# VHH binders against Rho1 guanine nucleotide exchange factor 1 (rgf1), part 5

Target 1, 188 residues: Rho1 guanine nucleotide exchange factor 1 (rgf1), of Schizosaccharomyces pombe (q9y7u6r621to808)
Amino acid sequence: KRQEVICEVIYTERDFVKDLEYLRDYWIKPLWASSCIPERKKEKFIRTVFLNALEVQAVNSKLAEALTKRQNYKPIVDNIADIFLEHVPKFEPFIRYGAGQLYGKYEFEKEKSSNPAFAKFVSDVERLKESRKLELNGYLTKPTTRLARYPLLLEAVLKYTDEGNPDKQDIPKVINIVRGFLSRLNVE
Key: E = the ipSAE of ESMFold2; O = the ipSAE of OpenDDE; V2 = 0.75 times the mean of E and O plus 0.25 times the DockQ between their complexes.

## First folded at step 1 (VHH)

Design d09 (framework vhh_7b2m_4)
Fold by ESMFold2-Fast, scan of step 1:
Structure d09 (fold): chain B 188 residues (1-188), chain A 119 residues (1-119)
Amino acid sequence: as target 1 above (188 residues)
Amino acid sequence: EVQLVESGGGLVQAGGSLRLSCAASGFTFEDYAVGWYRQAPGKQRVVVASIYSGGSTKYSNSVKGRFTISRDNAKNTVYLQMNSLKPEDTAVYYCATYEGSDWFPLDYWGQGTQVTVSS
């Protein structure tokens, strides 16, 4: 059971990073290149809706890379908390993202309802198979959802961790750091 | 881009042997685990053998003792030596890089190489 939970931690971390790369490649970069948002408000609109999602992506791509290298070395992953202890202190971008998320959603819906060219852009992107039948708002909630999920995933790893494993002492430290970020977001 | 090219398949009689090769390009080969997968008609694609960047190997129960996976990092190549072949081994064989887990291969697949074992 322990290896199954660890594999889920690593896989879902990679999937989270890929979701943010999807935002970059299918929303942010195409919006910068398009004329569907008037030039005078385009930069402010993109910054308001997507915030610092790419800063979150940069931080978590490093975490996913480190976890993947550990997993690639041998069939059994003995511990992961040392990697998390190196990376979760760098989660400040999640706070900046979370603080602006609701207003970003409001501005997105407002533009979509008033701008037919933008509404068509949205429809075209959401119909792509790469969007996996999930609308933009589903993707924009992913950073706050991911942050909240770390304690649950790590507690599941801890449940199957023996006393002699470094994770027994270190996973609680990781959870405490993540809970600190969650508290600042007023999520828990 | 990541490219994996399989070769070495063919028609062989039961009890025979084949050696498959998987040539890799477009990534830092020595850092990745590589697996051999197979898919028989009407069946799900399943892993048969894996080799990790540290050199550890893993085999499915159906091929243990008969198949041997190896890697040559200098040549960016992974091999699957198949001995004592059975009709049940008939399938298209694929290689894939993956991220340490047989459940989560990278989503890169070549055309595969057909292995047919006659009774």
Scores: ipSAE 0.012, ipTM 0.362, lowest interface PAE 8.9, mean pLDDT 87

Design d10 (framework vhh_7b2m_4)
Fold by ESMFold2-Fast, scan of step 1:
Structure d10 (fold): chain B 188 residues (1-188), chain A 120 residues (1-120)
Amino acid sequence: as target 1 above (188 residues)
Amino acid sequence: EVQLVESGGGLVQAGGSLRLSCAASGSIFSYYAVGWYRQAPGKQRVVVASISSGDSTKYSNSVKGRFTISRDNAKNTVYLQMNSLKPEDTAVYYCAAEWTDYGFLEGDYWGQGTQVTVSS
């Protein structure tokens, strides 16, 4: 069971990074190339909606890489908290993202409602198979929901961790750091 | 739109110091990653240092330990403190703002450049 939870931690971390790469490749880069948003407000609009999502992607791609390297070393992953202790102190980008997320969603919906060219762009992107039947708003929520899931996933790993394993002492330290970030965002 | 203006370049003797400033206009500058690039005559433009919107920094191996990049978002300014300057540091230094945070292969906005000349 422990290995199942660890595999879920690693798999969902890789999926989270891929979701942010989807935002980059299917929303952010195409919007910069598009004329569907008036040039005078395009930069501000894109930065307001997507914020520092690419900085979150950069931080979490390194975490995902380290976890994947551990998983590839041998079939059984003995511990993961040492990797998390290296990486979660660098989660400051989640705070900036979370602080602007609600306003970003508001501006997105406002532009979509008032700009038919942008509404068509949105519809076209959301119909792509790469969007996996999830609307932009679902993707914009992912950093905040991912941050909130770390304590839940790590508590599940801890439940099946024996006294002789370094994770027994280290997972609570990771959870405390993550809960520190969640507290600053007022997330339960 | 972001406009960048570099300043602080000049002539300095080897072992000396200079501080470059990159002043930006634009209401969302704090969300941009900013990099310093340099280009010597007849050479390729190369990245020197970068700072993300979250203050994460990266340096090229040739300047690590000698140069320090920092930002003051209240002043919309990024700095490059250059210490222990060498003749090999002679170049035009450019400020670039980009919002991708995937390193500084190219900037979305570029300054005009400021000349740094280090005498032997």
Scores: ipSAE 0.000, ipTM 0.171, lowest interface PAE 12.2, mean pLDDT 85

Design e01 (framework vhh_7z1x_3)
Fold by ESMFold2-Fast, scan of step 1:
Structure e01 (fold): chain B 188 residues (1-188), chain A 120 residues (1-120)
Amino acid sequence: as target 1 above (188 residues)
Amino acid sequence: QVQLVETGGGLVQPGGSLRLSCTASGFTFSSYAMNWVRQAPGKGLEWLSGISGSGGSTSYADSVKGRFTISRDNAKNTLYLQMNSLQPDDTAVYFCAKDLWFGEYDFDYWGQGTQVTVSS
């Protein structure tokens, strides 16, 4: 059981990083190259909608990398909290992202409603196989949702952790750091 | 209008230290992540370190972790790289890079860079 939860932690971390890469490659870069947003407002628009999502990606790609390295070294993963203790103190980018997320969604919907060229761009991207039947708004919620999910996943690992395992002492420390970030975002 | 100017390079002996600076103008400096990237002779670009707009988060390539420290002074629009325990393999042209929008691999490169040579 414990290994199943740890595998879920690692797999979903990798999926989260891939979701942010999808935003970069299928939304941000193509939108930057496109003429569907007027040049005078394109920079501000992209910055407003996507915020620092790729800064979150940079931080979490290193976490996913370290977790994957641990799993590849030995498929039965004895502990993970030491990796999290190294990486979760660096989660400051989640705060900037979370603070602007709702306004970014508002500006996205506003532009889509008033700009037919942009509405077509959105439709074309969301119909791609790589979008996996999920609209942009679903991807824009992912950083805040991921941050909130760490305590739940780590509590599940902790439930199946024996007293002799370093994770018994260290997982609560990780959860406390993450809850500190969640508190600053007013996430329950 | 947007400009990034790197300074602080030079010749240094192995084991020595250098501090690089990058002065930014033409954009709201505190709103963008900044990065240090280098290019050694005959090699491609290597990302070294990134810092968030607020300065609250930093990340480093394994090759420089523990030896280099990135920092910024948003009041002065200046980015820094403190380089300690320099090795001959650190010889390269060093560039500061503004994120295009956000994220470690989305860069606008500005300026000519600054040469760092580690040799006796």
Scores: ipSAE 0.000, ipTM 0.124, lowest interface PAE 13.0, mean pLDDT 85

Design e02 (framework vhh_7z1x_3)
Fold by ESMFold2-Fast, scan of step 1:
Structure e02 (fold): chain B 188 residues (1-188), chain A 121 residues (1-121)
Amino acid sequence: as target 1 above (188 residues)
Amino acid sequence: QVQLVETGGGLVQPGGSLRLSCTASGFTFDDYAMNWVRQAPGKGLEWLSGISWSGGSTSYADSVKGRFTISRDNAKNTLYLQMNSLQPDDTAVYFCARDYYDSSGLEFDYWGQGTQVTVSS
C-alpha cells in the first residue's frame, strides 16, 4: 500500500507540472501571439490572469524531477521526505500566485463576457483534447489546490511508514513547512 | 460497487448553517483521504476541503476557510461538511470525492451524485 501512495505522490506531482506547461503552451504563449486582446491591454491582462504560474512551474519541475530520479533508481522507493525537505522551502512563488488568483479569475471572466474575439479564443482552446474538458478557471486554481493537498497526501504515506524509516520523523516536518505557506495565504 | 452518497442539502437563508453528509460503501473508508468539491450554476468545479485518512490533517480553499469544517467518522463510513455563515455565492451542487487523483486535485477516481445547496431568502 505504501508504494501505491508514494507512486500517486510522484505521478500527481508530474501531472501538476504538466498542467502548468499546458497553461504556458495553450494559453500564455498563444495569447501573446494573438490579437484578440487589444495591444494596449494585452501585457497587463496576461500578467493579471496568469500571474507567476511559470515560476511555480519552475520550482515544481525540480521537485518532480528529483522524485522521478528516486523512483527510477530502485523498484522500491524507501523514502521521499528528504526530497520534499529540500524543495518545499522554495515554495515562495505559491504565495505570490495565491495572492492574485481571485482577481485574475475576475478579470478573465470580465474580458470573456465583453470581448467576442477573446470569447472565441477561449472556446477554441477549451475544445482542444489537450484541455481535457477542464475550463481555464479549473487550471488557474491548480497551484492553490495542489499546495493545500500536500498534507493529505503525505499523511497517507506516513500511515504506512514504519518507525525505523526516516520518513516517520521527516514527513511531519514537511507538513509543517507546507502549513506555514498555507497560513500565509490565509493571512495575506 | 464503490458508492458515495451525499445528503443534507437544501434551501437555507444567508448567514445560516447546513451540515452535509457523505456515506461511503464498497471500499475500506479509512484507507483514503476524502474531499468536498462544488459546482455553482454555469461555473466549473471548485475544490473546497480535504481530510486525511485518520482525520488528523485537514485543508481548505481560501473561499471557505473559517466558515466550513470538514470531519469524518470512520466507524460510520461517513464524511461531513459543516457549513456556517452561508452566503448566496455558496449556492452550488456539492460533491464528495475519494482521494485517488491522477493530475492535481480535481481528477478523483470516485464521486458522489451531488447534493444541491441553495442560499436564498
Scores: ipSAE 0.000, ipTM 0.371, lowest interface PAE 13.5, mean pLDDT 86

Design e03 (framework vhh_7z1x_3; at its last look DockQ between E and O 0.02; V2 from the best seeds 0.00; counts 0 for: pae E 13.1 > 2, grease 26.1 > 24.2, placed apart)
Fold by OpenDDE, look of step 2:
Order: sequence, then C-alpha cells, then structure tokens
Structure e03 (fold): chain B 188 residues (1-188), chain A 120 residues (1-120)
Amino acid sequence: as target 1 above (188 residues)
Amino acid sequence: QVQLVETGGGLVQPGGSLRLSCTASGFTFSDYYMNWVRQAPGKGLEWLSGISSSGSTISYADSVKGRFTISRDNAKNTLYLQMNSLQPDDTAVYFCAKEGWDFLSGYDYWGQGTQVTVSS
C-alpha cells in the first residue's frame, strides 16, 4: 500500500509538470508568436495571466525528475522525503503565482470578452485534444491546487511508513514546510 | 446514440427575431464545444457561432456578430441561438454541430436542421 501511495505522489507530480508544460507550449509560446494580442501590450498581458508559471515549472520539473530517478533505481522506493526536503524549500514561486492568480484571471476574461481575435485563439486552443476538455482557467488554478494537495499525499505515505524508516520523521518536516507556503498563500 | 434536434425556425419578417434551440442526447453535452452553422440555398456550410463546454468562451462570425447570441444550458442539454435583426440573407437551414475531441476533426454530429426564412 505504501508503494501505491508513493506511486500516486510521483505520478501526480509528473502530471502536474505536464500541465505546466501544456501552458507553456500551447498557450504561452503560441501567444508570443500570435498577433491576436497587440504587440504593445502582449508582454504585459502574458505576464499578467500566466505570471511566473514557468518558474513553478522549473522547480517542479526537477522534483519530478528526482522522484522518477528514485523510482527507476529500485522497484521498491524506500524513501521520498529526502527528495522533497531538497526541492520543497524552493517553492517560493508558488507564492508569487498565487498572489497574482485572481488578477490574471480577470485580465484574461477581460481580453477574451473584448478582443475577438484572442477569443478565437482561446477557443481554438481549448478545443485541442491536448486541453483534455479543460479550459485555461482550469489549468491556471493547478499550481495552487497542487500545493494544497502535497500534505494530503504525503500524509498518505506517512500512514504506511514504518517507524524505522527515515520518512517517518522527515515527511512531517516536509508537510510543515508546505503548510508554511500555504499559509502565506492565503494571506497574500 | 448521439442525437441533436434543432427547433425554433420559421418565417419572419426582416428585422424580426427568432430563438433556436438544440436538444442534445446520447453524449455528455457539458463536455463538448457546440456550434451553430447554417446552409443557405446554393451556398456552402457557414459557421456562425461557437461556445465552450462551460459557456465561458464564445465566438461569432462577423456576419452575425452583434445580432446573434449563443448560449447553453448544460442541465437541460440544450444549445440556444437568439437571432435578432434578421435579414433576408439569413435565410437558411440552421444546424447545431457538435465538435469532436479535437477541433481539427471538425464536427462529428449535427441535427437535421431547422429552416429559417426571412422575407417580407
């Protein structure tokens, strides 16, 4: 059972990274190349709506990679907390992202409502199979949602962790760090 | 099986209004982009408007922008098209069209259509 929950942690981390890559490849990059947003305000718009999503992607991609390497090293994963202890302290980009999320959504909707070219762009992208039937706003909320899920995921691992396993004492440390970030997110 | 049934068409004078409805069944309506398209006599299929699964994304063809309004009620599995300021050029058979998983695939289903005739 412990291995199952560990696998879930790793799988969902990869999935989260993929979601950010989706934002990068199907929204951010195409928007930079597109004329649907006037050039004079394109940069500001992209930065407002997507904020520092790519910074989050950079941090979590490394986390996912480390977890994947651990998983590939042994069929049975003995520990994951050490990996989280290494990477979770770098989660500052989540705070910045969370702080601008509401305003980003507002600007996105505003532009979509007032700019037919952009509205068409949005429609086209969201109708791609890669969207997985999820609108952009569904993806823009994923960083904050993912952050909030870490304690639950790790608690599940902890539940099936033996007393002699280092994760028994280290997972709570990770959870505390994450909760610290979550507390800040709620305040800012 | 997927079924789309358009209703609300009819004869109207220039400047008049009609409200079309499309009732969907046989699939999860709320998961798909829906569109209105029309075909006038002797002309090809013309896209008019599209609406995202949640209704948050809406687009219109230039030919109907400002006059037509697309909406949907996912609880009723129904797509709507409010048509105002109708003109003779709007005379056509109107269809609701379901998109596939990928918009590049085009429309995978549409109804039998409803006739709209604008004439004095």
Scores: ipSAE 0.015, ipTM 0.256, lowest interface PAE 7.8, mean pLDDT 91
Fold by ESMFold2-Fast, scan of step 1:
Structure e03 (fold): chain B 188 residues (1-188), chain A 120 residues (1-120)
Amino acid sequence: as target 1 above (188 residues)
Amino acid sequence: QVQLVETGGGLVQPGGSLRLSCTASGFTFSDYYMNWVRQAPGKGLEWLSGISSSGSTISYADSVKGRFTISRDNAKNTLYLQMNSLQPDDTAVYFCAKEGWDFLSGYDYWGQGTQVTVSS
């Protein structure tokens, strides 16, 4: 059971990083190359909608890499909280992202409703298999959703952790740091 | 201080191969998307290839797809470009370029470049 939860932590971290790479490769870079947004407002629009999602991706790709290396080193992962203790203090980019996310979604919907060329661009991207039938707004929610999920996932690992395991003492420390970021965003 | 140093350039005949390396220092190499960019004599910059911090996402310009392969070794702080089936049109100075987290602002650091000359 404990290994099942740890595997979920690691795989969902990798999936989260891949979701942000999907935003870069299928939304941000193609939109930047497209003419569907007027050139004068294109950069501001992209920065407003996608914010610093790629900064979050850079931070969390390091976490995903460290977790993956631990998992690949041996079949059973004994502990993970030491890795989280190194990486979660670097989660400041989640705060910047969270502060602008709702306004970004608003501006996205506003442009989509008023700009037929952009609406077509959106429709075309959301039909791709790589979009996994999830609309852009679903992807834009992922950083704040991921941050809120860490305490839940780590509590599940902690539940099956024995007293002799370093995670018993260290997981609560990780959860405390993450909850510190969540409180700054006013999320539960 | 941030430093990117390219090596591996040189003179090669058409159809030949070269492997370029870029050694990084002064920043956490494994945190950043890295790119290869070239500049032919009297021409502007041409982006060739990019690779994500983990190496999981890779992209190529149409002019080099199928011929060039980008890779990285984060343990060695090194970026690579394997260039096969070289053409005279590939003659250029090749730069490795570090993307900050914000690629819309362009590249924040460049190497000095390494010369590749493809001639018979």
Scores: ipSAE 0.016, ipTM 0.338, lowest interface PAE 6.1, mean pLDDT 89
Fold by ESMFold2, look of step 2:
Structure e03 (fold): chain B 188 residues (1-188), chain A 120 residues (1-120)
Amino acid sequence: as target 1 above (188 residues)
Amino acid sequence: QVQLVETGGGLVQPGGSLRLSCTASGFTFSDYYMNWVRQAPGKGLEWLSGISSSGSTISYADSVKGRFTISRDNAKNTLYLQMNSLQPDDTAVYFCAKEGWDFLSGYDYWGQGTQVTVSS
């Protein structure tokens, strides 16, 4: 059971990072290349809607890479907390992302409702198979939902962790750090 | 450690073709947007082409559109540039470049470059 939860931690981290790269590849870069947003406002619009999503991707790509490397080294993964302890202190970008998300959504919906060329662009991208039937706003919420999910996943790993395993002592430390970030999101 | 190694440069006659390769290691190649850039003697850097992590989104500079083709093989961690209809003005050192977390801040890693010379 423990390995099932650990595999879920690793798989969903990899999936989270790929969702953020999807934002770069299918939204951010194509918007830069398009003419559907006036050039005078294009940079500000893109920064407002997508925020620092790629800064979050950069932080979490390192976490995903470390977890994947450990899994590739030995398919039965005994420990994960040491990797998380190295990486979760670097999660500050999640706070910056969360602070701007509501306004970014507002600007996105405003442009979509008032700019037919942009509305067409949005529809075309959301119909791609790579979008997996999820609208842009569904992708934009993923950093905040991912951060909240770490304590749940790590508690599940801890539940099946024996007393002699270093994860028994270290997972609670990881959870404490993550909950600190979650508290800061709410306090603003 | 991140490494990018370009190969396939050389001397070619005008109108000829070359295929450049860039072998990547030290990162998950399939997760990153990749680019080709070049630097002609005494000139600045010129962006040529970019390709998304899956290969489904591709862009080209006007100067090479229709002549150059970017591709990638994620199973082999390799980026390619097929260069056709080469002209003397294409003479340059060609680099592959990995974009970092924010493409607006530029590239975080470059290869060593491979020389392409177009001459009779």
Scores: ipSAE 0.000, ipTM 0.179, lowest interface PAE 13.1, mean pLDDT 85
ESMFold2 (binder alone), look of step 2: mean pLDDT 82; pTM 0.823

Design e04 (framework vhh_7z1x_3)
Fold by ESMFold2-Fast, scan of step 1:
Order: C-alpha cells, then sequence, then structure tokens
Structure e04 (fold): chain B 188 residues (1-188), chain A 121 residues (1-121)
C-alpha cells in the first residue's frame, strides 16, 4: 500500500513536469513565433497568461529527477521525505504563479473571444493528441492543484509509514512547509 | 525593441575587482530572471549567475561562488555583477542575458553585445 502511494507521488510529479513542458512547447514557444497576437501586446499577453510557469517547471523538474533516481536505483522506495525537504523550500515560484492565475485565465478568454486568429490557434493546439483532450485552462490550473495535493499524498504515505523509517519524522516537516506556501497563496 | 547594454569591463590585475553593469530596455525588467554568461578565448559559453525578477533568488556557478555577487536595481532597469578576487582564468567577454520567461540558465531570448574583462599582470 505504501509503495502504491509513493509510486503515485513519483508518477504524478513526472506528469506535472511534462504538463509544464507541454505548455512551453505547444503554447508558449509557438505563440512567440506566431503572428496571431499583435506584436504590440504579444509579450505582455504571453507573460500575463503563462506567468512564471516555466520557473515552476525548472524547480519541479529537479524534484522529479531526484525522485526518479531514487526509484531507478531500486523499485522499492524506502523513503522520500529527505528529497522533499531539499526541494520544497524552493517552491516560491508557485506563489507568483498563483497570484496571477485568475487574471491570466481572464485575459486568455478575452483575447480568444475577440481575436479570430488567436481562436483558431487555440482550436488547432487543443485538437492535437499531445493536448490529451484537455483545454488550456485545465493546464493553467495545474500548478495550484499540484501544490494543494502534496499534503494529501504525503499524509497517505505517512499513514503507512512504520516507526523507525526516517519518513515518520520528516514527512510532517515537508507538509508544514507546503502548507506554509498554500497559506501565503490565499493571502497573495 | 529589447536592448541589453553591458559596461564596466576592462583590464585588472590578479586579485583585483570589477563591477559590471547591464542596462535593459524594451521589456518589463522586473518580470524576468537576468543572467551573466561569459566566453573565454577559444572556449564555449559558461553560465555564471542568475537573479530572479524580484531579486529574492540568486544562483551561482561553482567556479564563481563566493567571489562574484549578482544584484539588480529594478527602478533603474540595471543588472550588476560584482567580481572580486579576479584570476587570469576569469579573462572573457561577459554577456548580460535575459531568460525566456523564467526558463532557467539553458535558454536566453536576448543577449547584450558583451564587455571584455582581461585579468593580467
Amino acid sequence: as target 1 above (188 residues)
Amino acid sequence: QVQLVETGGGLVQPGGSLRLSCTASGFTFSSYWMNWVRQAPGKGLEWLSGISGSGDSTSYADSVKGRFTISRDNAKNTLYLQMNSLQPDDTAVYFCAKEFYDLGSEYFDYWGQGTQVTVSS
């Protein structure tokens, strides 16, 4: 049971990083190359909609890499909280992302409704198999939903952690750090 | 038009100090990570240091950690690199580079033209 939850933590972390790489490769970079947004507002528009998603990707790719290396050394993963303690203090980018997310979604929908060239760009991207039948707004929500899921996943690991495993003492520390970021997200 | 202009390079003796400046225009400076990258004669590009848009986060390459300090003044749209304890191996052209939307040090969408730093007796 414990290994099932740990595998879910690792798999969903890798999926999260891949979702942000999808935003980079299928939305952000193509929009910079496209003429569907007028040049005078293109930079501000991209920055407003996607915020610092790629800064979140950079931070979480290091976490995913460390978790994957632990799993690759041996399939049964004994502990993970040491890796999380190294990485979750670096989650400041989630705060910046969360503060602008609602306004970013608003500006995206506004541009989509008023700009036919952009609406076509959106339709074309969302029809790609790489989009996995999820619209852009679903992807833009992922950093805040991922942050909120860490305490839930880690508490599930903790539930099945025996005395003597370092995770018994360290998972609560990780949860406290993440909850600190979640609290600040509501204040900002 | 995005423009990055480096100044402050020159000739300095080993053990000396220099401060480089990079003045930015054409974008919202405070919204982007800024970086210093150098290229020594006959070698490739080496990333040295980066600073977040707010200035709250900094990172350094091991080769300059403890000797160089990155900082920024968002009111003046200016990035700085304070270089102390300079060594002959620090001889290079130093570039100011803008992150493509907070991507990290491997991708920069705009570069300055560079400023030459020569460390020699």
Scores: ipSAE 0.000, ipTM 0.150, lowest interface PAE 12.6, mean pLDDT 86

Design e05 (framework vhh_7z1x_3)
Fold by ESMFold2-Fast, scan of step 1:
Structure e05 (fold): chain B 188 residues (1-188), chain A 120 residues (1-120)
Amino acid sequence: as target 1 above (188 residues)
Amino acid sequence: QVQLVETGGGLVQPGGSLRLSCTASGFTFSDYAMNWVRQAPGKGLEWLSGISWSGGYTSYADSVKGRFTISRDNAKNTLYLQMNSLQPDDTAVYFCATGDEYFWSDLDYWGQGTQVTVSS
């Protein structure tokens, strides 16, 4: 049971990083190359909608890499909280992202409703197989949703952790750091 | 319009130092990884260094590791390359480019370059 939850933690971390890579490759980079947003407002629009999503990606790519290396070294993963203790203190980019997320979604919907060229761009991207039938607003929610899921996933690992395992003492420390970030976003 | 402008090149003696700057405009600088690449006369492109979107992670080619330092100032939309212990073989046009520091071969946007000449 414990290994099942740990595998979920690792796999969903990798999936989260891939979701941010999807935003980079299918939205951000193509929007910079596109003419569907007027040049005079393109930079501000992209900055407002996508914020620092790529900075979140950079931070969480390192976490995903460390977790994957632990899993590849041994089939049974004995502990993970030491990795999280190294990486979660670097989660400041989630605060920048979360603070602008609602306004970003508002500006995206506003542009889509008023700009037919952009509405077509959105439709074309969202119909790609790589979009997995999820609209942009679903992807824009992912960093805040991921941050909120860490305490839930780690508490599930903790539930199945024995007293002799370092995770028994260290997981509560990780959860406390993450809850600190969630409180700053006013998300519990 | 995406624009990258490199400055700081020039003539320097062997063993000297130079600091290159790259000023970015037309995109959200702090959301993109940045790279330094050079091209020596009659040779192909050589990737030198990459820095993550936040500046928290850096990577270097073996040829420059320990001599060059990449850094960025996101408030100024500026990328830097501090070059120490310069050698004649460092003579090249130096470019900044956007891209992933893990997949440097897929660089997207490039500046016009700045000439560095290491000679007496």
Scores: ipSAE 0.000, ipTM 0.114, lowest interface PAE 17.8, mean pLDDT 84

Design e06 (framework vhh_7z1x_3)
Fold by ESMFold2-Fast, scan of step 1:
Structure e06 (fold): chain B 188 residues (1-188), chain A 120 residues (1-120)
Amino acid sequence: as target 1 above (188 residues)
Amino acid sequence: QVQLVETGGGLVQPGGSLRLSCTASGFTFSSYEMNWVRQAPGKGLEWLSGISYSGGSTSYADSVKGRFTISRDNAKNTLYLQMNSLQPDDTAVYFCAKDSWYEDLGFDYWGQGTQVTVSS
């Protein structure tokens, strides 16, 4: 059971990083190349909608890589909290992202409803197989959803952790750091 | 429009210290990760350190960990690198670099560089 939860932690971390790479490759890069947003407001628009999603991607890419290396060296993963203790203190980018998300969503919907060229761009991207039948708004919520899931996943790992395992003492520390970020996100 | 200007380089003896500064203009400094990179004569670029947009997270290359400290002052649009216990091998041109929105592009703006020479 414990290994099942640990595998879920690792695979869902990789999936989360892939979702942010999808935003980069199918939305951000194509929008920069497109003329569907007027040039005078393109930069501000892209930065308002996507915020620092790529900064979140950079931080979590390193976490996903470290977790994957642990799993590749030994299929049975004995502990993971040491990796999380190295990486979760670097989660400050989630705060900026969360603080700007609602305004970004507002600006996105506003542009989509008033700019037919952009509405077509949105429709075209959301119909691609790479979008996995999920609208942009679904992807834009992923950082805040992922942050909220860490305590739940880690508590499940902790439930099946023996007293002699370092995770027994370290997982609660990780959860406390993540809860700190979640508390700040609610007030920012 | 976008400018990054490094200062604080110079000649220093082995074991000495220097503090580099990078002043930024033409973009919202507080919204981007910033980095320090160096290039020794005849060598490639070596990434040294990175700092998140808020200053809450920092990272270092093994070659400088424990000796160098990156920091930023968003009110002053300024990035810093405190360098301690300098060694002759630290001789290089030091650049500050702005992170790009496109991961594949790495850094989209670089400063002109400031020369650091560690010599007796």
Scores: ipSAE 0.000, ipTM 0.098, lowest interface PAE 17.4, mean pLDDT 85

Design e07 (framework vhh_7z1x_3)
Fold by ESMFold2-Fast, scan of step 1:
Structure e07 (fold): chain B 188 residues (1-188), chain A 120 residues (1-120)
Amino acid sequence: as target 1 above (188 residues)
Amino acid sequence: QVQLVETGGGLVQPGGSLRLSCTASGFTFEDYAMNWVRQAPGKGLEWLSGISSSGGSTSYADSVKGRFTISRDNAKNTLYLQMNSLQPDDTAVYFCAREYDILTGWEDYWGQGTQVTVSS
């Protein structure tokens, strides 16, 4: 059971990083190359909708790589909290992202409803296989959702952790740091 | 202190070529995807090209596909842009940027850049 939850933590971290890479490769970069948003407002629009999503991606890419390295070294993962303690203090980018997320979604919908060229761009991207039938708004929610899920996933690992394992003492520390970030966002 | 220093710009005639270089310091260069962007006088930023951290994947704006080639040397902390078949419309200040800097306050890097002027 414990290994199942740890595997879920690692795989969902990798999936989260891949979701942000999808935003980069299928939305952000193509929008920069496109003429569907007028040049005079393109930069501000991209910054408003996508914020610092790529900064979150950079931070969490490091976490995912460290977790994957631990799993590759030994398939049965004995502990993970030491990795989280190194990386979770660097989660400040989630705060910047979360603070602008709702306004970014508002500006996206506003542009989509008033600009037919952009509406076509959106429709074309959302039909791609790589979009996995999820609309942009679903992807824009992912950083806030991921942050909120860490305590739940880590508590599940802790439930199956024996007293002799370092995670018994360290997982509560990780959860405390994450809850500090969530409190600053007024989440939960 | 993150530093990105662009070099290699200049004046060229239409049809000419230039190679731009960007030397990075103050961060782990091999961990970040890198981009080239440009800004023509009186216009906004235009993204041109990106390269993955390993150099294994590249992407290009339609305006430069087939003419520009992005590459990197992680041992030298250097990013390159080979520009061929230059057109007057390619006249701009060219900047390199880390992937996440493009969206997270990239204006901190706006002051450097390298000027490319294509004119007969």
Scores: ipSAE 0.000, ipTM 0.220, lowest interface PAE 13.8, mean pLDDT 85

